# Designs tried in a protein design chat: VH-VL binders against b7kms5. Part 58

Target 1, 80 residues: b7kms5
Amino acid sequence: DTFETVRNTIRIESEVDESLRQLCHEERITKETWLEAAYLYLCEKPEELAQVIQLAQERLSQRKAIADYKRAKTMQERFL
Short names: E, the ipSAE of ESMFold2; O, the ipSAE of OpenDDE; V2, 0.75 times the mean of E and O plus 0.25 times the DockQ between their complexes.

## First folded at step 2 (VH-VL)

Design k2 (framework fv_pozelimab; at its last look DockQ between E and O 0.05; V2 from the best seeds 0.00; counts 0 for: pae E 15.0 > 2, placed apart)
Fold by ESMFold2, look of step 6:
Structure k2 (fold): chain C 80 residues (1-80), chain A 121 residues (1-121), chain B 107 residues (1-107)
Amino acid sequence: as target 1 above (80 residues)
Amino acid sequence: QVQLQESGPGLVKPSETLSLTCTVSGDSVSDSYWTWIRQPPGKGLEWIGYIYYSGSSNYNPSLKSRATISVDTSKNQFSLKLSSVTAADTAVYYCARTDFYSEGLVPFDYWGQGTLVTVSS
Amino acid sequence: AIQMTQSPSSLSASVGDRVTITCRASQGIRNDLGWYQQKPGKAPKLLIYAASSLQSGVPSRFAGRGSGTDFTLTISSLQPEDFATYYCLQDFNYPWTFGQGTKVEIK
């Protein structure tokens, strides 16, 4: 009757975070429970899960490009 | 190039509030997580807490009743206030950046030079 | 809070030596472990993140290993600029905690 949890730090784009925070506040839930529920729900829906994965891959690619840019500037200016 | 610079008074009287500012250049305070860390002279490092642009923050429980971290995006700065200080709060205070990689964080990839704050009457 | 214990607290070594220092977590932290180098009067510098990933610009003589609770930092051939104090950090759970440090001194 208790959930074992792992505490993680995650970074969410500010506009998405704002919208998610508003939804969670209105529904009296947390971001964590929303994420868990969304995953559990989508596990039963292969085609919808595939669409979410595609979007996640596109967002990951965007974030990776930003991170790679920052790392290249860091190396140029601090360690190299 | 990313640079962090701490500023603030080096001497604070007991029971008063320690106030420090970190000025960030070469990056935006809106793009990363921003942290304060301290080190008493000759001792180890203690994580104080962090803030993210949106106001999300977390603090070391040992300091949470006295510590506040805030961000000023217009000045590209973030700050620490630590209330009710005692001699035990004498330390070098560092500001630091936490960035991310694809599966997690890169904690404290840039640090300020550190500023010594002495609590004494 | 997760306690991080480093071993040894200090050691004496010569240029060219292989040096290994250990960091042990009081509970499993996956690979959420970093290593930092600090020289007197200077801020710490990131060497390794995610237990084994070298930060850009860090010499390949530094290697991090481990997962779960037991982690090591190895310097394969100690150089004069490597005499410093080394800290591990867990970033798995709040509060983030540092080990107590390992001072590497000239023999």
Scores: ipSAE 0.000, ipTM 0.625, lowest interface PAE 15.0, mean pLDDT 85
Fold by OpenDDE, second read of step 3:
Structure k2 (fold): chain C 80 residues (1-80), chain A 121 residues (1-121), chain B 107 residues (1-107)
Amino acid sequence: as target 1 above (80 residues)
Amino acid sequence: QVQLQESGPGLVKPSETLSLTCTVSGDSVSDSYWTWIRQPPGKGLEWIGYIYYSGSSNYNPSLKSRATISVDTSKNQFSLKLSSVTAADTAVYYCARTDFYSEGLVPFDYWGQGTLVTVSS
Amino acid sequence: AIQMTQSPSSLSASVGDRVTITCRASQGIRNDLGWYQQKPGKAPKLLIYAASSLQSGVPSRFAGRGSGTDFTLTISSLQPEDFATYYCLQDFNYPWTFGQGTKVEIK
């Protein structure tokens, strides 16, 4: 096989990461190849891709909300 | 590059608990299985078990009842506790990394230097 | 547990010799087999993973072959630094198990 890879650092929510790790372990694959395969699969499934994008947007919103909360809490602690 | 270093007492009395810590540097304790392996003097290698950063662990059935592996992500360390030790537990104990990137599982691509633990009264 | 049997337990060879070590699994392990080199007083070193994949930095004179139950490690031309003990490891099923080792000594 002649292909090049690009190294990326991906932060995954801990519960999702653990579940994904377990799945990959059982199936003798890697999170990297899982991600590649999932993306390629979804590229051929426009409706499913749209659903995944929507879910991803929701999760991003959740991450932002959590981050905002943490920042607010830190600020409160700093000024109390 | 990744480096591992074992630390802990080199002498343990029978029936006591062996306790070792592995400090990882050059990489975070993530996306790998952090493993303990031992080797009695003049003998072969025995896989003890490993832990993921989430706390998920797997043990050799021969030691499962006595072995506990833990991880401290804040210190970038993982530890081994082996209870009720006997002379048979005298060995060089290694910590190692099992990677699972790219081409799949790559067991023990990095090792600590090993630390001798002697069980003696 | 899956048993790994190495052959021979020890061998004597000279620099430049072709050396072959065999590892046999008690059951099929696909290509989930690794080879390690250990020198006295040192930790083992990964040479080969997935039966035939050469670890980065390992000289090309080392080669792993096999699948299923029978595996071989070959050193095409033995070098002075290659005198050591070699171990195979199966990671197909838990518990992961090592072969008993093969000591390669200088003749």
Scores: ipSAE 0.368, ipTM 0.848, lowest interface PAE 1.2, mean pLDDT 93
Fold by ESMFold2-Fast, scan of step 2:
Structure k2 (fold): chain C 80 residues (1-80), chain A 121 residues (1-121), chain B 107 residues (1-107)
Amino acid sequence: as target 1 above (80 residues)
Amino acid sequence: QVQLQESGPGLVKPSETLSLTCTVSGDSVSDSYWTWIRQPPGKGLEWIGYIYYSGSSNYNPSLKSRATISVDTSKNQFSLKLSSVTAADTAVYYCARTDFYSEGLVPFDYWGQGTLVTVSS
Amino acid sequence: AIQMTQSPSSLSASVGDRVTITCRASQGIRNDLGWYQQKPGKAPKLLIYAASSLQSGVPSRFAGRGSGTDFTLTISSLQPEDFATYYCLQDFNYPWTFGQGTKVEIK
């Protein structure tokens, strides 16, 4: 399939989603257009883009650590 | 997306060791728990055991320590060895993934297509 | 080990029928129950996890209910592709155990 746009489902932290939804409502824009604009803007600013990538890497590491801990606890509960 | 593929001999002689490998794509073997399940022809499903890349594992007691599951992170594979086989071990063998959601387990959410292993002289 | 008993072991139904399959655990398993569909010659497919949570990509005509020891899978309007064997699985305690299966056959 080729489209002018593509449909994606993403999972983000609920607090971030709430804040972003509030911003989009107040400014009368959509999450998809905000994401497109943010990315395009940052691509023109390599120093700022690098900072965002670093934050993204830190958040990914935190999410993985929490997920690993929860998975281990869930599996331990099943072990007789 | 996640795909699993079993491979190994389709015929094993009684008393020998059955050896199967599952190749994982679309997911890292270090991100989920991996399992083997078998199904004798015309019968139901039996869980064999699970493995996590750290070495954490558990097995169905019915297999009396004949089963060993191991992981090879460099090849993104995990394997089953079942020793001292008899005709009762004839079955389709499946590999599968167990994943997680915030409140618990999503067991066996993706399966390989299965491979028939016949134990016969 | 926890025994899982399904009823009926087999049933015959027509397209458009409402089909209900029951699974009973020999002890309490909370909501740690899954439902799987297996077509002849194919690997099983996860339909429902956590007793009532529909797996992504599974049609909404499939619904799971129950907690503790008594569980049901309902297919609200049976389709031609739904003729298969259905299995329940408890993932509450090791060893994880499947029910014996329920075969849904065309009438």
Scores: ipSAE 0.048, ipTM 0.681, lowest interface PAE 5.7, mean pLDDT 88
ESMFold2 (binder alone), look of step 6: mean pLDDT 92; pTM 0.946
OpenDDE, look of step 6: ipSAE 0.019; ipTM 0.749

Design k20 (framework fv_pozelimab)
Fold by ESMFold2-Fast, scan of step 2:
Structure k20 (fold): chain C 80 residues (1-80), chain A 121 residues (1-121), chain B 107 residues (1-107)
Amino acid sequence: as target 1 above (80 residues)
Amino acid sequence: QVQLQESGPGLVKPSETLSLTCTVSGDSVSSSYWTWIRQPPGKGLEWIGYIYYSGDSNYNPSLKSRATISVDTSKNQFSLKLSSVTAADTAVYYCARTDFYSEGLVPFDYWGQGTLVTVSS
Amino acid sequence: AIQMTQSPSSLSASVGDRVTITCRASQGIRNDLGWYQQKPGKAPKLLIYAASSLQSGVPSRFAGRGSGTDFTLTISSLQPEDFATYYCLQDFNYPWTFGQGTKVEIK
């Protein structure tokens, strides 16, 4: 029968989303098929997969730092 | 479902240290600010202080010299120690969470049930 | 420290009544004010934050208004479960301070 699919919600940076959306439009593919293809390709390339994981870890660390800064700033503003 | 539960001795002798622990379930102690609030019998509420998992904390100036709040991320708990207690420290002690929205704070959106601590010989 | 004064300290009301309680700050606190409900023997419960924002799960009969130094909590049609003590809290400056409480009792 046809592929069984799952609906996922993902939040990404707006500039990255705009760039990816433009790419998908130009190449006549969808974001979900691009994501599937990218993951499958990287699973066959262990060294490239490791580099992507490192970049993801760095981006996650940066987002956590920004969230922590915003929380601290809010608390400081209330206790200034 | 976020739940908070206080635990610790219900009786403390004058001059000793009051120690309470709050166990958090349904949320990580690393995600929010955590606070202690107390209420003497028949009286109103008094804010004691807050802590963030990084160690950022602040205290009510009236209690700052005696109060210490600490966090244990491995146990998903945070604790209050209040030194040199007197009868004036007899109160129900509550732990609570402060959360955030896009424009500010949501103070004390979840509370523990409270635990009575009596300071007496 | 910012002092929070509630008025009245207590009131008697009947089911179906419109009840209004007031909270006054000794200094301007913008909209950094919350309202809490406490029933005998239980922990307080957040009703309203940021002066007028209703917490999820709280009935719409509760409404907060005000900014600066003068704030009100209104219960448009008092229900049996609303008999309780109500506290305001300023979260503008250290130390965070509560009002003395307003007890809403059965008439």
Scores: ipSAE 0.014, ipTM 0.667, lowest interface PAE 7.3, mean pLDDT 88

Design k3 (framework fv_pozelimab)
Fold by ESMFold2-Fast, scan of step 2:
Structure k3 (fold): chain C 80 residues (1-80), chain A 121 residues (1-121), chain B 107 residues (1-107)
Amino acid sequence: as target 1 above (80 residues)
Amino acid sequence: QVQLQESGPGLVKPSETLSLTCTVSGDSVSYSYWTWIRQPPGKGLEWIGYIYYSGSSNYNPSLKSRATISVDTSKNQFSLKLSSVTAADTAVYYCARTDFYSEGLVPFDYWGQGTLVTVSS
Amino acid sequence: AIQMTQSPSSLSASVGDRVTITCRASQGIRNDLGWYQQKPGKAPKLLIYAASSLQSGVPSRFAGRGSGTDFTLTISSLQPEDFATYYCLQDFNYPWTFGQGTKVEIK
């Protein structure tokens, strides 16, 4: 009688998280159920899924570049 | 969910090379810094070193001459080799992630379960 | 290397107690200090980073304070699952160094 679920911890941009939390509050849904619904919807739309994957790849590349810069700056400041 | 898992031989003979691999799941090894930490039985924690996927690395000076950390992005793994081992290298070896926040680093926010390596003939 | 010294090395406490452990750095490390919990046979777990920032999923009864050379970890109401060894770590300068650990035992 209980769904078998997995607990995941994910890190997303704070601005995106704030927007998503507001949406979930207004629509009376949870972040978990929104994620499940979004994925299931996109799996039925292969062309839209491909575009989302492309955006995800672009965001990952940009995030890595920004993260590399921030970490390098932090490390430099610690060693003066 | 980010998970790290150590693997490698649990027994190494004196003077040989200790070799361990950490498999990362739930995150890309091309993201964040990856580190090795060890703990001899009944003793405290000692940082060994870190690597970033680009090859940037730093090591504890006490181990620098013997330790090498490498990354394999195709397998989403990173590895430790520690040469010329002695009984003093007997320890539980952990792999861990260091991430960042807006103002600095988040050291060792996720750890592997640890693997005991015994150096004995 | 920066030496990290914890006090006390061990303490005995009861469920519900307020527990404070301290960590002292041999030189100024700003707020580049983390606290870790280790239970017997388990990997350490990050509790606090940047001296006072609580890691996601860590109970609010854990609190870190301090800057420079003197730091404290406080557990406001000790729970059964909190009996463990606690380590501080400075990530200010390489090599990164841990304190020797503080063992929190049942009284």
Scores: ipSAE 0.000, ipTM 0.639, lowest interface PAE 12.6, mean pLDDT 86

Design k4 (framework fv_pozelimab)
Fold by ESMFold2-Fast, scan of step 2:
Structure k4 (fold): chain C 80 residues (1-80), chain A 121 residues (1-121), chain B 107 residues (1-107)
Amino acid sequence: as target 1 above (80 residues)
Amino acid sequence: QVQLQESGPGLVKPSETLSLTCTVSGDSVSSSYWTWIRQPPGKGLEWIGYIWYSGSSNYNPSLKSRATISVDTSKNQFSLKLSSVTAADTAVYYCARTDFYSEGLVPFDYWGQGTLVTVSS
Amino acid sequence: AIQMTQSPSSLSASVGDRVTITCRASQGIRNDLGWYQQKPGKAPKLLIYAASSLQSGVPSRFAGRGSGTDFTLTISSLQPEDFATYYCLQDFNYPWTFGQGTKVEIK
């Protein structure tokens, strides 16, 4: 049996990565199989999927706000 | 991708106000800092000032009393007004973008083609 | 204001030559230095930012070095399209200031 796979590079918050890495170590699974299983599970549960999407949207908004703050602060500091 | 285009009169009379507009395409005027730079014929480059879409701006002290930069987010444009012009203000005027990387600024990564403004009666 | 002095003001070189241009700041500017290329009748083009970071799309023959007050731009093997005027810019302190330019001319 074969799986056709793709290689993806993703950047996640370091605290989340550490927590997920610990979970994978304790349960003897990999990040890639955890991601596949989590997505497939949520696709079968639309109410839970909607909650996860909302959390993802909130996290994306927070990341954008932090990036905007850092850029504005850098520009401000260069003109003093 | 990102393109900047200057527009405005190519001839301005002494003592009047020089007015230029930069139209931005391929990027939102709200996502970067926007700058004006000038170059008198046969001479070097001079930074005029910057603006962030919220109105935050700063100017070269040599021009601060005469220069005003403004943003129109609805038209995706920013503009320069330079008052009380003299022959010394004759130059090619460029608009440009300043972007960011994780540790700082990427100054003037895209430029307009430039527009020659001649101050003469 | 921080004065940026380039050396030489002009140089003559042949295709294939290694060319080095220097830029000196009147005070320490960390690595807040950029290099720009300008061809006659055209807008300047960003080559290098943060003293040594190559802008996307710029050939690898261009390299920047330095920190503090002394900076260099090196073109490892000059090409016909590289004959131009080069400017350094400090973005450390207000007002931002350019060097006077270095003209690279065909020998």
Scores: ipSAE 0.000, ipTM 0.628, lowest interface PAE 14.2, mean pLDDT 86

Design k5 (framework fv_pozelimab)
Fold by ESMFold2-Fast, scan of step 2:
Structure k5 (fold): chain C 80 residues (1-80), chain A 121 residues (1-121), chain B 107 residues (1-107)
Amino acid sequence: as target 1 above (80 residues)
Amino acid sequence: QVQLQESGPGLVKPSETLSLTCTVSGDSVSSSYWTWIRQPPGKGLEWIGYIYDSGSSNYNPSLKSRATISVDTSKNQFSLKLSSVTAADTAVYYCARTDFYSEGLVPFDYWGQGTLVTVSS
Amino acid sequence: AIQMTQSPSSLSASVGDRVTITCRASQGIRNDLGWYQQKPGKAPKLLIYAASSLQSGVPSRFAGRGSGTDFTLTISSLQPEDFATYYCLQDFNYPWTFGQGTKVEIK
């Protein structure tokens, strides 16, 4: 019935954040509305949505690899 | 002494799934990073991916859509599954360990002897 | 991905010669570089890790140098058992990548 929103805290790469912040400032929109619009648009474009999902999976894999490497180095430098 | 030994079928048909197991002795599979590496006949080495005890894994992007590495701690083994194989997947497959030292990582300090997998009909 | 370029692709040298193999990374990898020896029909063997740290049991005639993007492996006095292909590996960033190998033939 009613329009409801949820609050999310997300962590994104700083360079991506800077670029998105600049875009939002220039176009007079917010990150929230850009995210909503991008998702809704992509839901109507199944081939493009699939490409975005693949990029997201690749980025997640890269972040996990970097995190694993940093944890291993921390273990060596601080605990071993 | 740490020893690794690969096992699995030496012949796999195109479009099927390649399945290999590495048995670890002299060390616990719940420690260190455990890795698969392959080498096509007459060519160089290609890193496939790793698994770490916490379930953390990462894969070479060229193989990520087809490769899965898993650990069976009860058997002290880790395994590779590579789906939808083609002749390009013909290679010697090695399992290997990455360990630690006081200043960082010791990558691939122990290797299995390698197992040749031929993809052919 | 980080490209690892080895040179030369192959070389032929006499027993007792000093042999140098180079490895160049397409971006800085600190000292996160290893060297591996592979003899025909066998699994590779770790020689050097962290660019210059000699693995236990490896003869002292093998030495690694370098940091950042430029690395070398030197064999100070080549022996008959050193006939092999040598590979460098960067373990700085995923995916981990090998050089294409340098084949050392003993005359």
Scores: ipSAE 0.000, ipTM 0.597, lowest interface PAE 15.7, mean pLDDT 85

Design k6 (framework fv_pozelimab)
Fold by OpenDDE, second read of step 3:
Structure k6 (fold): chain C 80 residues (1-80), chain A 121 residues (1-121), chain B 107 residues (1-107)
Amino acid sequence: as target 1 above (80 residues)
Amino acid sequence: QVQLQESGPGLVKPSETLSLTCTVSGDSVSSSYWTWIRQPPGKGLEWIGYIYYSGSSNYNPSLKSRATISVDTSKNQFSLKLSSVTAADTAVYYCARTDWYSEGLVPFDYWGQGTLVTVSS
Amino acid sequence: AIQMTQSPSSLSASVGDRVTITCRASQGIRNDLGWYQQKPGKAPKLLIYAASSLQSGVPSRFAGRGSGTDFTLTISSLQPEDFATYYCLQDFNYPWTFGQGTKVEIK
């Protein structure tokens, strides 16, 4: 191969991770090539890209809320 | 760095169940295939099976009826049970990690030191 | 199950020698082939994955080649620490299967 790759650590929600793992296994592809392909596909689909971005923003908000809750809980436990 | 270590009895009687545990340190058991492999004395390697942290598993058909792999994410461990053992199951048993964050699967990039299990009366 | 046939079963070589080990799959396995080194009393060590990708920390004198059914592991200049048994592994299809091993001994 003539192209260069960049290593990234990607954290995926457990249920999505499992589903993605199964899909990649069945289709004999990798998580990395799936991500690349999905991005390239969406680059040609502006409306779909907008929808995915919105969904991604929602999921990020959920992650932040969960993280905040965990931090608050941890702090509470420390003072009990 | 990731470290794996096998633990369990080194002697099992015929017809009993072999039970081993692999303790993982230096990394979470998430996002990898946790594998058992064995090697009879003086012989080659045999893949037993794997488990994903979600609980999905796959086994060698030669052992599927007798092998059970489980994972305990809270303890960062995974285990192997092999029922109805015979002398043919005498081997060094290894636990290993299979990563899937690279260009593809990276089978067994980390291994435990292995533990000898002898099946004898 | 896919059968992996290694050759030779054993070989004798000297330090500095070029060593080549072959592995043949009973059917096409693309590039889903790994090479492992095992020394007596030790666990195997990953050398090459995906047929030609060098594992981190592995010396550049090790090289993997091949695709489909025929694969090779080459040690360009054998070092004292390279005397060991080598195994190939296919992960193309379950069950994953190893070759029978190649023992590299000192001449």
Scores: ipSAE 0.066, ipTM 0.780, lowest interface PAE 3.1, mean pLDDT 92
Fold by ESMFold2-Fast, scan of step 2:
Parts: sequence; structure tokens; C-alpha cells
Structure k6 (fold): chain C 80 residues (1-80), chain A 121 residues (1-121), chain B 107 residues (1-107)
Amino acid sequence: as target 1 above (80 residues)
Amino acid sequence: QVQLQESGPGLVKPSETLSLTCTVSGDSVSSSYWTWIRQPPGKGLEWIGYIYYSGSSNYNPSLKSRATISVDTSKNQFSLKLSSVTAADTAVYYCARTDWYSEGLVPFDYWGQGTLVTVSS
Amino acid sequence: AIQMTQSPSSLSASVGDRVTITCRASQGIRNDLGWYQQKPGKAPKLLIYAASSLQSGVPSRFAGRGSGTDFTLTISSLQPEDFATYYCLQDFNYPWTFGQGTKVEIK
């Protein structure tokens, strides 16, 4: 039998993706299995999970600030 | 889970002002851009305009002289007023959200169910 | 204003068919293009944004391609629930404009 899977499309920073791709290549794993393993591991570690959530919140805030800046710049360009 | 719901009169007389409200749940009205889109019966979609909670807005030039969109952060709502209506303004009116990602916009990712407004005497 | 032209205006297809819908912009819009599905009596639903990015919850049989002026939406294996009208939207310049729609009808 096989695992039931779902395909997700996600966008991440290119520098992070490059680093993750190198790790996966060196360790002979896939990004999909790394993501699954990381999540499952963190679910068993509440304090580490909280730290990861905090980092995720910080990165989300940062991405929204960058998107807000790019949006404002795009609106300046798109004025009619 | 984000939900939008339109409300307002389904019948408006010619020359009067069409007034609609969109109630947002599952998201703060200050977190995204909010838009109105309309669709005359059997026809295609027409973008009316957007608003950001800070007051930043833009309108379709075809409607700019008559359309006003406003936001009420205390009620988590935004609204459309369209003045001097005629039969040509008969349409289903939708409210929708525009969000963003790192490289751009995600336009109209959530929609209200729509409300039919008929302009008739 | 940027004009969006969809082709064809309608098509008839059977379950399991590969369906392709085209959208052409009157000027370059980069990848600032979205695809929407509308079923009779319902609000449109976002399928794809940024020309090729699949919205969460949308089946993988939907795929968008293109940049600049020429764009396509492909449904790799049409399902019964896919019979609907499809619209493209450019969000490059204000006013944002929709295509006229492509109706996908059961053969």
C-alpha cells in the first residue's frame, strides 16, 4: 500500500529554498519528506514548536511589510 | 475562514443612490484590500473599485464620478454608494477581498454570495 | 484600459477531456493574470493567480501558463463539476479588467 498524499504549492524565499535543496541533496531526502519530518518532530516538542511559530510570525510580518512596500510602489507605477 | 456577505436594498429607483454593505468575518478589514465587482444579468464581470482601511482607494474610471467606497473598522464592514442610478446599473453586486503574497497581489480570493440590485420605477 | 479577449467564447466537452482556454491582453501585463470559475447563480471562485499559481483547495487538474500578453488555462481531465464559465482578469493596471468569459458546456 502507499501513503495518501496532497500536493501543495508554496512560495518561499529563494535563499532559503537553495539552502534547503542543498541539505536535501546532501542527505538524500526530498523537500516533501523533510517538511513532513520537521513538522512531526516539532509536534513532539512544544517549546521548540513555540520558537518555530514565533519565527514564522516574524517572517510573515516581514513578508507582509515587503509586499506592502511593493504594492505601494506598484500603485505609484499604475496610476491613471 | 474568511466570509463576506452583502446586504442592502434589492430595488432602487432611477436617479437615487444605491447603497450596499459588506460584512467581513474571519479577517480584519484592516488586513487586506476590499473591492466591489458587479455583473449585469447574463453579462460579464466589471470591477468597480477598491479600498484599503487607511482610505487609499481607486475606482474604475467609468464609475468614478458616481461611486464611493468606505470602510468602517469598528463594524468590520465596507460599503459602496453609487449615485444617480439608471437601469444600466441593474446587476448582481459582489464584495471581494484582495490579499497579497511576497511578489504581488492575490486578487479576489474570497467573494460574497452576491446581491441582485434592480433599478426600476 | 487594457482589453482582455478570451477564446473561445464557448466550447462543448465531455468528462475526461483536456480543455484549453486562451486569454490575450491588449498590452503586456507581466504575470498579473488570474483565472476564475463561475457556476450558474454563484459567485466566481479564484482558481489561479500570478498566471500560474494554483489557489489553495483548487484541484491540480487546473493549470495556468503564460506571461506578457498570451495566457492559457488548461483543465487536464474535465470533471462534471467543471462545467462553468471561466474568466481571466488582469491586475497589472487600473482599471482591472476581466475577459468576456468562456462557457464550458457538456457535450
Scores: ipSAE 0.000, ipTM 0.639, lowest interface PAE 12.5, mean pLDDT 87

Design k7 (framework fv_pozelimab)
Fold by ESMFold2-Fast, scan of step 2:
Structure k7 (fold): chain C 80 residues (1-80), chain A 121 residues (1-121), chain B 107 residues (1-107)
Amino acid sequence: as target 1 above (80 residues)
Amino acid sequence: QVQLQESGPGLVKPSETLSLTCTVSGDSVSSSYWTWIRQPPGKGLEWIGYIYYSGSSNYNPSLKSRATISVDTSKNQFSLKLSSVTAADTAVYYCARTDYYSEGLVPFDYWGQGTLVTVSS
Amino acid sequence: AIQMTQSPSSLSASVGDRVTITCRASQGIRNDLGWYQQKPGKAPKLLIYAASSLQSGVPSRFAGRGSGTDFTLTISSLQPEDFATYYCLQDFNYPWTFGQGTKVEIK
């Protein structure tokens, strides 16, 4: 094989995963190869890459806010 | 990337108070739960307690009477004070973060490098 | 407090071996169990949480299974960097407690 691969666990929002799974099924590709292709394509387009990074930062901030709320709730429940 | 760094004296005298600080970078101390864990040389890990920036905290019952954890949001730090120390408190002290992912509570997903505290005269 | 017992306390293995470490809780903890790797002189590193969920950045050769009281960590095809001490942790009930550790050392 010409590729040395690494397996990673990645958490994706359910709605995004569903949409990506449908795309991969229709186009006969895998999520792994879609991710590789998307990253490689964006690395060749700095302006588009910057836009994607900004979206990623916004999504990360949203996830953190939700996680903070759930942490507080879970901690309270476990020690009751 | 989240990074944690412990600091404090490496030597504490018996009966005195051990004081350690953890400096957080790459995350706000105001949003996550923060923990102290210790490991005596050559032995296993012991959970000390946790703190949330609001002051909510819980401690290992074996240490509750001596341990206090506090948060300084202006410096993005949290600290441990352990009173009336003895030789049994000699250990590497770690600070760590507890998070919540979609699959549930994720204890200690990031750790500081640890700081050795020796209790000796 | 919930007692966590690991088996074995130590084992010797060769690169490429399949290694299995067991952790037993003194009472039911659902799937509230994590696995940590510690190398000499370093802080522990989270490998697995919620009994079977692989932490981001951790190689897929690490796998956790189990629920209730009996749990296992399996390393398929052991690599040189995997020689370390492994700890389980229950986060079901306060106080949270670690197992005593399992040392995986080179044969």
Scores: ipSAE 0.000, ipTM 0.633, lowest interface PAE 13.1, mean pLDDT 87

